VH-VL binders against Coiled-coil-helix-coiled-coil-helix domain-containing protein 7 (CHCHD7). Designs and how they scored, part 6

Target 1, 85 residues: Coiled-coil-helix-coiled-coil-helix domain-containing protein 7 (CHCHD7), of Homo sapiens (Human) (q9buk0)
Amino acid sequence: MPSVTQRLRDPDINPCLSESDASTRCLDENNYDRERCSTYFLRYKNCRRFWNSIVMQRRKNGVKPFMPTAAERDEILRAVGNMPY
Below, E stands for the ipSAE of ESMFold2; O stands for the ipSAE of OpenDDE; V2 stands for 0.75 times the mean of E and O plus 0.25 times the DockQ between their complexes.

## First folded at step 4 (VH-VL; framework fv_diridavumab)

Design d12 (from d07 with light chain S94R; at its last look DockQ between E and O 0.77; V2 from the best seeds 0.60)
Fold by ESMFold2, look of step 4:
Structure d12 (fold): chain C 85 residues (1-85), chain A 121 residues (1-121), chain B 111 residues (1-111)
Amino acid sequence: as target 1 above (85 residues)
Amino acid sequence: EVQLVESGAEVKKPGSSVKVSCKASGGTFSDYAISWVRQAPGQGPEWMGGIIPIFGTAKYAPKFQGRVTITADDFAGTVYMELSSLRSEDTAMYYCARDEWGSSKYYMDVWGKGTTVTVSS
Amino acid sequence: QSVLTQPPSVSAAPGQKVTISCSGSSSNIGNNYVSWYQQLPGTAPKLLIYDNNKRPSGIPDRFSGSKSGTSATLGITGLQTGDEANYYCGTWDRSLSAGVVFGGGTKLTVL
């Protein structure tokens, strides 16, 4: 079975992979100085909030998979028009 | 609301390693960073390093670089600190402490009760 | 030993006011927010002040913090016997050794 790290790298499981990678890169580039990375952390948190709300909507409506696939997420983001995170 | 619990006290011989765990009893670490801080008898606290469990990367204090490894299992809500090549000077109380990584500033608002590591021949 | 310098001890009578200083440099206190911790005998440290001068929930307003230049100060008014503890300042240090640094501590004795 895939490890926790492998599951977090799976784009169909982790909708916020790009945001997580950006946060990690910021920490690495700034010697772990979190104050200089606060914008990246906020984007990650907003990404999680957005996709959790979509999951809850899909659960209510019986739509599976509850976490949209990467392709489905692209469609949802396109329909929203403005990046929500 | 959240409480941190370190694993039990350890007695170790010089040259060995110790691995201490830190668990969040009230939830996961998804919004938190975890630091490891030690305090030798009669001394002030000393930061060893920290990790943001959801991102999986750690920062180590230079004094401990190469001897300490901090890892996380964010689904289990557990962070680990392993200190190798133990010396008598490593005898101390070891704490885990948290802050919110989204706050952008390092202050530790929740501390575990600590666990002792005693290094003796 | 400690990157941040505190007086080793202070003392005062109940009801009096005391201050505890914490001296650092531009790489730490001068450009980063300071926190203060109280450590009662036999216990873990507890956050007392964050962001230089803010109190977490449950900390009475007789505890105060301030920062000027590369120095920070913890103030305690209305001193009580239960305030007898060690007090530590802490902050981020942005130098090549970047990380959290603490003072060596100040033992407060209430006479």
Scores: ipSAE 0.445, ipTM 0.815, lowest interface PAE 1.8, mean pLDDT 88
Fold by OpenDDE, look of step 4:
Structure d12 (fold): chain C 85 residues (1-85), chain A 121 residues (1-121), chain B 111 residues (1-111)
Amino acid sequence: as target 1 above (85 residues)
Amino acid sequence: EVQLVESGAEVKKPGSSVKVSCKASGGTFSDYAISWVRQAPGQGPEWMGGIIPIFGTAKYAPKFQGRVTITADDFAGTVYMELSSLRSEDTAMYYCARDEWGSSKYYMDVWGKGTTVTVSS
Amino acid sequence: QSVLTQPPSVSAAPGQKVTISCSGSSSNIGNNYVSWYQQLPGTAPKLLIYDNNKRPSGIPDRFSGSKSGTSATLGITGLQTGDEANYYCGTWDRSLSAGVVFGGGTKLTVL
C-alpha cells in the first residue's frame, strides 16, 4: 500500500492536488494566517465538492473507478469548458 | 458526535521519543485542523503546533521547532505528534484539539481526553 | 510566562457575578478573535466562548465574552458551584512567532 503521503500526492487519487498545493503555499508564505488564504481554501473546497459530486454520480451509475483518473478528469473538465472552481 | 480519541499513557526515559496519536471517531479530519496542546502539572495549556491533515502541512511553535513532528493520516482519520529528546520538563498531559480549517479563527471546539506523558529516569 | 495575562484567581459567592480579564497585545488579541476555555478538575479544556462573544451550543447564557482593544473579558453571572474551574483565554498571535497562545489561567473559586 502506498504511504499516506504518496496517496495524497497521487494525481490519480487526489483530484485537488493543485488546489491543495496552492493552499499550502499560501499558508507558508503568510505564516499560517488563514485569513489571507481564504480564497485558496475556498477553491480547494469547491474542487472537492465538484469531484465528490462526480464520484457520487459515477457510483449511482456503476461507473468505475468511482474517482475518475487524471486523464478522465481532464476530459471532464474539457467537456465543462473550464474549471468550475 | 465527533470525538477525538488519543492513545494511552506513556512513560518515557530522558532522551527518548514519544509518539501520541489522535483519532477522529465518527468521521475524518477532512474539514478540520488539529492542534496539539500540552499542559504540565499545575500549568496552563501550551500550544505545540498544528496540522491540516488534508494538506499535510504543519506549523510548530518556535519552542518545539526541530523537536516535534506532527503528521497525519487523513484516510485513517488519525493525527500523530512525536516529541523527541524528551526531558523531565516534557512531563505533561498532551491534548489534541480541532478547529475548522479554512477559518480565520483558531479556537478549539473539540478536545481529546489527553494523553499523559511522564518522563523520568 | 504566558503571552496572555490573566489574574491568577477570582472568587465569589453563589449567585454573584465574576469577570476574568485577559490582557494581550496588538499582535494577538488586538487583531484576532479571542476564545475562552473552561477546565474542570481532571478534565480537558472545554470551549466556552469563541469569536470574542459567541457561545457554543450547550453553553448557558450566564457565560459571556467581550473584547476591547488588546484585552478580553469573560463574564459569569449567577455563579454556581459547578463553575469552579480554571479558565483560559486563547487567541492567535500574528507575530514572527505565530501560533496559538493561551493565558496563564484563572482559578475561579465559588465561596
Scores: ipSAE 0.652, ipTM 0.894, lowest interface PAE 0.8, mean pLDDT 91
ESMFold2 (binder alone), look of step 4: mean pLDDT 88; pTM 0.913

## First folded at step 5 (VH-VL; framework fv_diridavumab)

Design e1 (from d09 with light chain S94R; at its last look DockQ between E and O 0.85; V2 from the best seeds 0.68)
Fold by OpenDDE, look of step 5:
Structure e1 (fold): chain C 85 residues (1-85), chain A 120 residues (1-120), chain B 111 residues (1-111)
Amino acid sequence: as target 1 above (85 residues)
Amino acid sequence: EVQLVESGAEVKKPGSSVKVSCKASGGTFSDYAISWVRQAPGQGPEWMGGIIPIFGTAKYAPKFQGRVTITADDFAGTVYMELSSLRSEDTAMYYCAREDWSKYYYMDVWGKGTTVTVSS
Amino acid sequence: QSVLTQPPSVSAAPGQKVTISCSGSSSNIGNNYVSWYQQLPGTAPKLLIYDNNKRPSGIPDRFSGSKSGTSATLGITGLQTGDEANYYCGTWDRSLSAGVVFGGGTKLTVL
């Protein structure tokens, strides 16, 4: 089994790596002043919300893997026409 | 209702390390950060550091920088605090506490605490 | 010793009102929200007030908080014997040594 770090950094499991990294960088650069990072946090939350909705739809339809792979996610985003978060 | 369940009491020798765990009952830390706060006998609480498990990012109080390590297994809903190079003054109750990582630094849920005793 | 300063102790009779002060600086209380915690003997701290004056669910309106400048105040009306505890203020400090800071605590005795 992959380590916790590996799981969090696995692009096939975590669709919001970029948003996570951006949030982390913001925290580091601002000495963990969360108020200064609210925009990044919002983007991360929106990312999670969006992909969670996709996962739920796929679960209902019996489509696996429930979390789309990185490649599938790119296709989904292209189909939407823009990044929703 | 979410509870934070901490590991059992520890008795350690000076120079050794202790690792305390904090587990969220019935969930993960997706929307929360976990802080570690200790309290020596007869003293007030002292913040040691905190982590946002979903990011894997931790911040430490300067006093403990280099001696404390906070890690998380968000999927298991568990956070760990390891304190090395223990000394007698590290004898204290160690609490984990929850806070909304997207909000300000107040702690709305506390564990019951883990007693760590450092003695020769 | 503590970054935030509280009176060591306060006391009053049941039914009375007490206030507990918390004094800080511009880097903490002056620019951040203050929270208050109650710690009953032999128990973990419990959140009483957050964001200066907000009460979590389950906290009675006998407890109130306020902030002005670099100081915060916890108010307790209708004092009850069960209120006997230690009370701590806390906030975030935005100095170079950023982190959560607490007051030294105030022991409230119900006479």
Scores: ipSAE 0.652, ipTM 0.893, lowest interface PAE 0.8, mean pLDDT 91
Fold by ESMFold2, look of step 5:
Structure e1 (fold): chain C 85 residues (1-85), chain A 120 residues (1-120), chain B 111 residues (1-111)
Amino acid sequence: as target 1 above (85 residues)
Amino acid sequence: EVQLVESGAEVKKPGSSVKVSCKASGGTFSDYAISWVRQAPGQGPEWMGGIIPIFGTAKYAPKFQGRVTITADDFAGTVYMELSSLRSEDTAMYYCAREDWSKYYYMDVWGKGTTVTVSS
Amino acid sequence: QSVLTQPPSVSAAPGQKVTISCSGSSSNIGNNYVSWYQQLPGTAPKLLIYDNNKRPSGIPDRFSGSKSGTSATLGITGLQTGDEANYYCGTWDRSLSAGVVFGGGTKLTVL
């Protein structure tokens, strides 16, 4: 089975890869000073909350795939208007 | 409540390696980092490093850089610490400890600890 | 040898008050949040204080923390025999070799 890092790098599994990479980069560039990275952490958390809510809605409605494809995610974000995370 | 359980005690020869697991119950690592801390007899705690499983990134204390590897399997809720090139000075109690990676460095849940003894 | 310096021991009678100091530098205590841990005999450490002066749920207010400059202090009032333990301060060190650092510990004896 794929490791945690392999699964987290898969964009079809992790819709928040850009946000987690930004958080990791912030830590690396700031000598692991979490205080300087709090905005990146919040964006990641909001990204996870948003897509988890979409997955839950799609599961309830029987819409597959439960995690939207890249094209579907772009359309959902466009429909929302402002970036939700 | 989240509970952390380390794998059982080990006795090792100098020059070998040890791999200790830390299993978290009652949840995911999505909000948490796991640190490894050791404590030799009669001494204070010594931080070895930690991992943020959801970011897949680990930070190691300079003293252990190159000898320690910390990995995670978030599917199993398990973190591993492997220490290589063991010496008698590595004889200690080894703890895993939990922290919120989005907050300041403090360890709010500690495992029971596991003994690693390095003997001839 | 510890980056953070604590007195090796303190003692006081039941019902009394004690303080435990933790001295560091600007790279650790001076610019980072301090935590305190209690280690009862034969047990793992337990968090007592985080963010300099905050208590986790279940820690009574007779445990207190403060920080001034590069030093931190743990205060314990109304001492009980069950408070006999080792106490450790901990913090982040922001030096170029950044990491978590702990004090060497203070043994509290309740006479």
Scores: ipSAE 0.602, ipTM 0.854, lowest interface PAE 1.3, mean pLDDT 88
ESMFold2 (binder alone), look of step 5: mean pLDDT 88; pTM 0.916

Design e2 (from e1 with heavy chain G50W; at its last look DockQ between E and O 0.46; V2 from the best seeds 0.00; counts 0 for: pae E 3.1 > 2)
Fold by OpenDDE, look of step 5:
Structure e2 (fold): chain C 85 residues (1-85), chain A 120 residues (1-120), chain B 111 residues (1-111)
Amino acid sequence: as target 1 above (85 residues)
Amino acid sequence: EVQLVESGAEVKKPGSSVKVSCKASGGTFSDYAISWVRQAPGQGPEWMGWIIPIFGTAKYAPKFQGRVTITADDFAGTVYMELSSLRSEDTAMYYCAREDWSKYYYMDVWGKGTTVTVSS
Amino acid sequence: QSVLTQPPSVSAAPGQKVTISCSGSSSNIGNNYVSWYQQLPGTAPKLLIYDNNKRPSGIPDRFSGSKSGTSATLGITGLQTGDEANYYCGTWDRSLSAGVVFGGGTKLTVL
């Protein structure tokens, strides 16, 4: 069983890994001045919100895996016109 | 109403380690940061560090750097604070507190605290 | 010892007004929002004021906060016996890698 940290780093489970990394890099580069990283935080939150909505839709429709795979996510994003957040 | 439920009181020997847990009653911490703040008897609060569970990133006070480890189990909605190489001066009430990092810096929800006593 | 400086104690009679000061520096209060916490005896701190002057739900309007420069002030009007507690100011210090800093605390005694 993967650790929680490992799961958060799993691209098949975390669709917002890039946004997360960007946010953490920003924090590091700005000495953890959160205000300076608000844009990155917003992107991350929007990412999570978007994919959470997808997960919920898939749950309702009985589509598994509930969290789309990386490949499926790419297809979904292409279908909606790339990054919606 | 969200509550932070902390683990029970601890009695430790000098040199040992203690690990305190903080669980969100709502199941997860969502997009919050969790800070650990201790308070020695008769003293004011002292910040130890924080973690943003969704990022898995933690920041520690210089005073505790190298001796404290804050971790999170986002799925379990639990944050942990481990303090090693315990000393008598580490005797204190240890609080976890929630911070809405999406806005500004304040701790709006506090746990009831965990008493850690370090004695020979 | 504390990064933020508060008077160690204040006192007043019921119904009176008290103010508690909190002095810091440009790296903390000067650049960040100040929060105030009330700690009743034997309890955990409770958020009283955030963002310098905002009150969380459930906090009566007789509690107020203000900030000017590198200092903040907590005001309590209509003092009640139940207000007897320790009060702490808090903020972040950018010079400490976003470390949280607290005042030394002010013990409010209701005479």
Scores: ipSAE 0.495, ipTM 0.859, lowest interface PAE 1.1, mean pLDDT 91
Fold by ESMFold2, look of step 5:
Structure e2 (fold): chain C 85 residues (1-85), chain A 120 residues (1-120), chain B 111 residues (1-111)
Amino acid sequence: as target 1 above (85 residues)
Amino acid sequence: EVQLVESGAEVKKPGSSVKVSCKASGGTFSDYAISWVRQAPGQGPEWMGWIIPIFGTAKYAPKFQGRVTITADDFAGTVYMELSSLRSEDTAMYYCAREDWSKYYYMDVWGKGTTVTVSS
Amino acid sequence: QSVLTQPPSVSAAPGQKVTISCSGSSSNIGNNYVSWYQQLPGTAPKLLIYDNNKRPSGIPDRFSGSKSGTSATLGITGLQTGDEANYYCGTWDRSLSAGVVFGGGTKLTVL
């Protein structure tokens, strides 16, 4: 199985890669002051929440892959209109 | 229910190093930072640093910068703290404690602690 | 000396009310949320109050927290002998040496 770091960097496994990168950059740039990064953390958590709900629906309906690919996610986000996170 | 368990007590000589592990029972680290806090006998707690395992980033208290290293092995579900160049004043109870890394610096679950005794 | 200042001890009779102060500065308490920890004899610290005034599940409402300016206060009403413990405040400090800081602790004696 791929290493933890390889899995975290795979966009088909981690739908929230840009949000986690933004959170890490915020911490690095602000001497790890979490309070200054709360907006980035919220966006990451909302991103995970949104895609987890999509995975749950796809599991219920038997649609594979359960985590949509990067291309499928782009189409889902376009259909929603406003960014959900 | 999550419990944090530190590795066993250690007796060390001055100038040596100690490495303590912290493992969560029945939980994950995905939403958590792990802090290391020590408490010398009769003293208040002293924060040493934290790590966010899913980001792989660590922050150290300035007092311990250069002597402490905090790492994570997410495959093993374990966080480690290594303190080098031990002195007698490093004799303390050492705790791991978890924080929600998106919250304002409070530790909601503490391990039972492990003693490190530095004696010649 | 400790960055956050607490009285070294307080005491009161069972059923009474006590308050425990925690004094800091604008770089810590003044601009950051405060937490409080109870440490019963021979045990690890336990979270008592977070975000200045919020209680985790299982902490009775006779424990309360507040913050004003650069000071924080832990209140305990209906004092019980089981409340004998050391109490510590904690917060983030935003100074150039940034990090988590704790008070030196307050020993509560129930007479």
Scores: ipSAE 0.262, ipTM 0.748, lowest interface PAE 3.1, mean pLDDT 86
ESMFold2 (binder alone), look of step 5: mean pLDDT 88; pTM 0.920

Design e3 (from e1 with heavy chain G50M P62Q; at its last look DockQ between E and O 0.87; V2 from the best seeds 0.71)
Fold by ESMFold2, look of step 9:
Structure e3 (fold): chain C 85 residues (1-85), chain A 120 residues (1-120), chain B 111 residues (1-111)
Amino acid sequence: as target 1 above (85 residues)
Amino acid sequence: EVQLVESGAEVKKPGSSVKVSCKASGGTFSDYAISWVRQAPGQGPEWMGMIIPIFGTAKYAQKFQGRVTITADDFAGTVYMELSSLRSEDTAMYYCAREDWSKYYYMDVWGKGTTVTVSS
Amino acid sequence: QSVLTQPPSVSAAPGQKVTISCSGSSSNIGNNYVSWYQQLPGTAPKLLIYDNNKRPSGIPDRFSGSKSGTSATLGITGLQTGDEANYYCGTWDRSLSAGVVFGGGTKLTVL
């Protein structure tokens, strides 16, 4: 079973990997000054909110897999027209 | 209400290590950072470091860099603090405390604390 | 000992008021938000004030906070015997050893 670090790095489990990496990099580069990283945190939170809502609706409707595949996520994002996060 | 629960008190010999756990009741750490703070008898609190479990990143106070390791384990739903090369001055009450990792630093929930005693 | 300086003790009669000061520098209080913690005898600290002057739910209006320059102040009015505790200020320090710093604490005695 994968560790916490391995699961955070798995793009099929973590749809917001790029956003979490950007947030972590910002913290590391700014000596953990959270105020300098608030834009990155917001993008991560919006990413998580967006995909959690999609997972929730797929679970409600019985659509599997509950987390869309990478290809399905790309299709969903293209249909939205602008990045929702 | 959310509660943080540390593992039980420890008595250790100088030169050994201690590992204390912290578990949140009724929730996850996804919105939170966990800090470790110790308080020696008659002294003020001393911040040791923190972890943001969803990012998998930790920041340590410079005084403890190299001796402290803070980790998270999703299977146990737990945050750990390990302090190595123990000395008598490490005798203290050890707390875990929660804060929102995206907001400014304040700790809104504290554990009850656990005593680590280092003596021969 | 502590980066933030607090008076070691303060006292006042029941029903009166008291203030507790917390002095720091531009690397901490001067450019960062201050929090205050109450530690009743034999218990863990509890958040009393955050973001300089905000109270979490359940903290009565008798407790107030303010900040000016590199100093912060906790105010307590209508003192009660249950207010006897140690009070700590805390904030982020942005210096090279960046991290959370606390005051050494102020023991409040209600006489």
Scores: ipSAE 0.573, ipTM 0.853, lowest interface PAE 1.5, mean pLDDT 88
Fold by OpenDDE, look of step 9:
Structure e3 (fold): chain C 85 residues (1-85), chain A 120 residues (1-120), chain B 111 residues (1-111)
Amino acid sequence: as target 1 above (85 residues)
Amino acid sequence: EVQLVESGAEVKKPGSSVKVSCKASGGTFSDYAISWVRQAPGQGPEWMGMIIPIFGTAKYAQKFQGRVTITADDFAGTVYMELSSLRSEDTAMYYCAREDWSKYYYMDVWGKGTTVTVSS
Amino acid sequence: QSVLTQPPSVSAAPGQKVTISCSGSSSNIGNNYVSWYQQLPGTAPKLLIYDNNKRPSGIPDRFSGSKSGTSATLGITGLQTGDEANYYCGTWDRSLSAGVVFGGGTKLTVL
């Protein structure tokens, strides 16, 4: 079983890795002044909300894996027309 | 209602390490940061550091840098604080506290505290 | 020694009003939201005020907070015996040694 850190860094199960990294970079660069990183936090939250909605839809339809793979996520984003967050 | 459940009291020798756990009951740490705050007898609270489990990032107070390590297992809903090279001055009540990681720094839920006693 | 300065003690009779001051600097109170915590004897701190003047659910309106410049104030009206406790202000400090800072605490005695 992978460690928590490894799981969080797994692109197959974490669709918001880029947004997470951007948020952490912002925190580091701003000495954890959260107020200065609000835009990145919002993007991360929107990312999570979006992909959670996709997971819920796939669960309802019995489509596995419930969390789309990296490749599937790219296809979904292309179908939507752009990144929604 | 979410509660923070901390591990039991610890008695340690100088030079040793202590690891205290903080478990969220009734939820996870996905939307929260966890701070560790200690309070020596008769003193006010002292912030030690914090972790944002979902990001896996932690920040420490300068006073404790190099001596404290904060880690998280969000799947288990548990955060850990390890303090090494213990000295008598580290004798205190150690609290974990929750805050919204995306908002300002206030702690709305506190654990009951873990007493750590360092004595020869 | 604490980054934020509070009076060590205040006292008043039941039903009276008390204020507790918290003085800091531009790197902390001057540029950040202040929170207040109540600590009853033998218990963990409890959030009393956040974002300078907001009350969490369950905190009565006789507790109030304000901030001006680099100072914050906690107000307690209709003082009750149960209010006897230590009170701490807290905020984020944006100095090079960034982190949460607390006041030294104020012991409130109800006469």
Scores: ipSAE 0.745, ipTM 0.913, lowest interface PAE 0.7, mean pLDDT 92
ESMFold2, look of step 5: ipSAE 0.523; ipTM 0.838
ESMFold2 (binder alone), look of step 5: mean pLDDT 88; pTM 0.920
OpenDDE, look of step 5: ipSAE 0.739; ipTM 0.912
ESMFold2 (binder alone), look of step 9: mean pLDDT 88; pTM 0.920

Design e4 (from e1 with heavy chain G27Y; at its last look DockQ between E and O 0.51; V2 from the best seeds 0.56)
Fold by ESMFold2, look of step 5:
Structure e4 (fold): chain C 85 residues (1-85), chain A 120 residues (1-120), chain B 111 residues (1-111)
Amino acid sequence: as target 1 above (85 residues)
Amino acid sequence: EVQLVESGAEVKKPGSSVKVSCKASGYTFSDYAISWVRQAPGQGPEWMGGIIPIFGTAKYAPKFQGRVTITADDFAGTVYMELSSLRSEDTAMYYCAREDWSKYYYMDVWGKGTTVTVSS
Amino acid sequence: QSVLTQPPSVSAAPGQKVTISCSGSSSNIGNNYVSWYQQLPGTAPKLLIYDNNKRPSGIPDRFSGSKSGTSATLGITGLQTGDEANYYCGTWDRSLSAGVVFGGGTKLTVL
């Protein structure tokens, strides 16, 4: 009955949940006009690009888990010095 | 290659429901939305709704609001469309079609379609 | 009842030019990008034109699109027997219960 389907909300699978929620909210608030939401979509894409690059580095170096935990993600973002997405 | 494959043809009785799957392959599933479009014999296409799987948000055409549910399984790369309270007017070819959710609504890849027949 | 109006059929000989119109309103064609689809007999639709006048890779420049006001036009030059198909326009409708809308289609017969 609801217009939105249920999704898995594990941040250790999708570290960009805040960005995807913002994109969803933008679509709902703007009558699904995708052009009005392009900035939110770009932020999501940049977030995914960043964390995918970190996963690739960790796979190459044998560091597990390949997707960093929440604590590790906080430390990585802190170490970068400015928000990468 | 980019491919969309709908599940097999179905024959249904009035008042029942049908659930059709659309298996996507050959591209980054999270970069695209999937729409469902049907086409009755001799008629134009009719958009039923669409989903952006990675955002978990679906939009339905007003005619189908309340009868259609569209869901996705990101791991399987599969989108499902369930249409309830079937009538003979729902007899049609059903297509899934791909759209880049970051661009305006146009469907760049279509499945081959599957027939749903509603008869008593 | 199609929201977008197309002529039901058009005919022309090989080598000639044909245009197919698509009429809508300010809530759809007037304020949104138009796409065109070719449907050969017994096949799924195929994207011909998007964003009013752009061709996807692999679509020859014999196919063109334009939009003026609340109407869109598909142009096909150098007609070939393989162009015989149904053609549909599509766009977004921005009304409060918004969605994708299509024309009823135009059957192109080549001779």
Scores: ipSAE 0.519, ipTM 0.835, lowest interface PAE 1.8, mean pLDDT 89
Fold by OpenDDE, look of step 5:
Structure e4 (fold): chain C 85 residues (1-85), chain A 120 residues (1-120), chain B 111 residues (1-111)
Amino acid sequence: as target 1 above (85 residues)
Amino acid sequence: EVQLVESGAEVKKPGSSVKVSCKASGYTFSDYAISWVRQAPGQGPEWMGGIIPIFGTAKYAPKFQGRVTITADDFAGTVYMELSSLRSEDTAMYYCAREDWSKYYYMDVWGKGTTVTVSS
Amino acid sequence: QSVLTQPPSVSAAPGQKVTISCSGSSSNIGNNYVSWYQQLPGTAPKLLIYDNNKRPSGIPDRFSGSKSGTSATLGITGLQTGDEANYYCGTWDRSLSAGVVFGGGTKLTVL
């Protein structure tokens, strides 16, 4: 079984790795002054919200895997005009 | 109802380690951070560190840097605090507390605390 | 010893008003929001005030907070016996040793 950290870094499970990394870098660079990282946090939350909505739609339609693969996510993003968040 | 449920009381020998858990429920786990705050008998609260579980990133107070480790299990909705090289001065009530990590540092929900006693 | 300084104790009779001060520096209170916590005997701290002067739901308007310069103040009007507790201020410190800092606490006694 993969560790929690490994699971969070799995692109098949976490569609928002880039946003997560950007947020983490911001925190590190600003000595965890959250106020200075609000833009990054918002992007991450929007990313999660977007893909959660996709997962919910796929669940309703019985489409598996419920979380699109990395390749499928790229197709979805291209279809909606790339990075809606 | 929002709850933070901490693990049971611990009695430890000097030099050993203790790991306390904090299970969060009743809210969206990813929207909040968890801080650990301890309080020795007759003293005020002392911040030890905090973690944003969804990022897996933790920050520690300088006093505890290198001796404390805070981790999170997003799937279990649980945060852990491990304190090593225990000494008698580490005897205290250990609280986990919730913070909205997108906002400023204040703790709106607290666990009931875990008593850790260090004695020879 | 605490980064933030509070008076060790205050007291007043029921119905009266009390204020608790919290003194810091430019690296903490001067540049950050202050929160206040109430701790009843044998219980965990409870958030009382956040962002200097905001009350969480369930906290009566008898409790108020203010901030000026490097100092913060908690005000309690219409003092009740149930208000007897320890009160702590807290904030983020942006110094080289960045982190959450608390005051030493103020014991409020209702006479």
Scores: ipSAE 0.636, ipTM 0.887, lowest interface PAE 0.8, mean pLDDT 92
ESMFold2 (binder alone), look of step 5: mean pLDDT 90; pTM 0.929

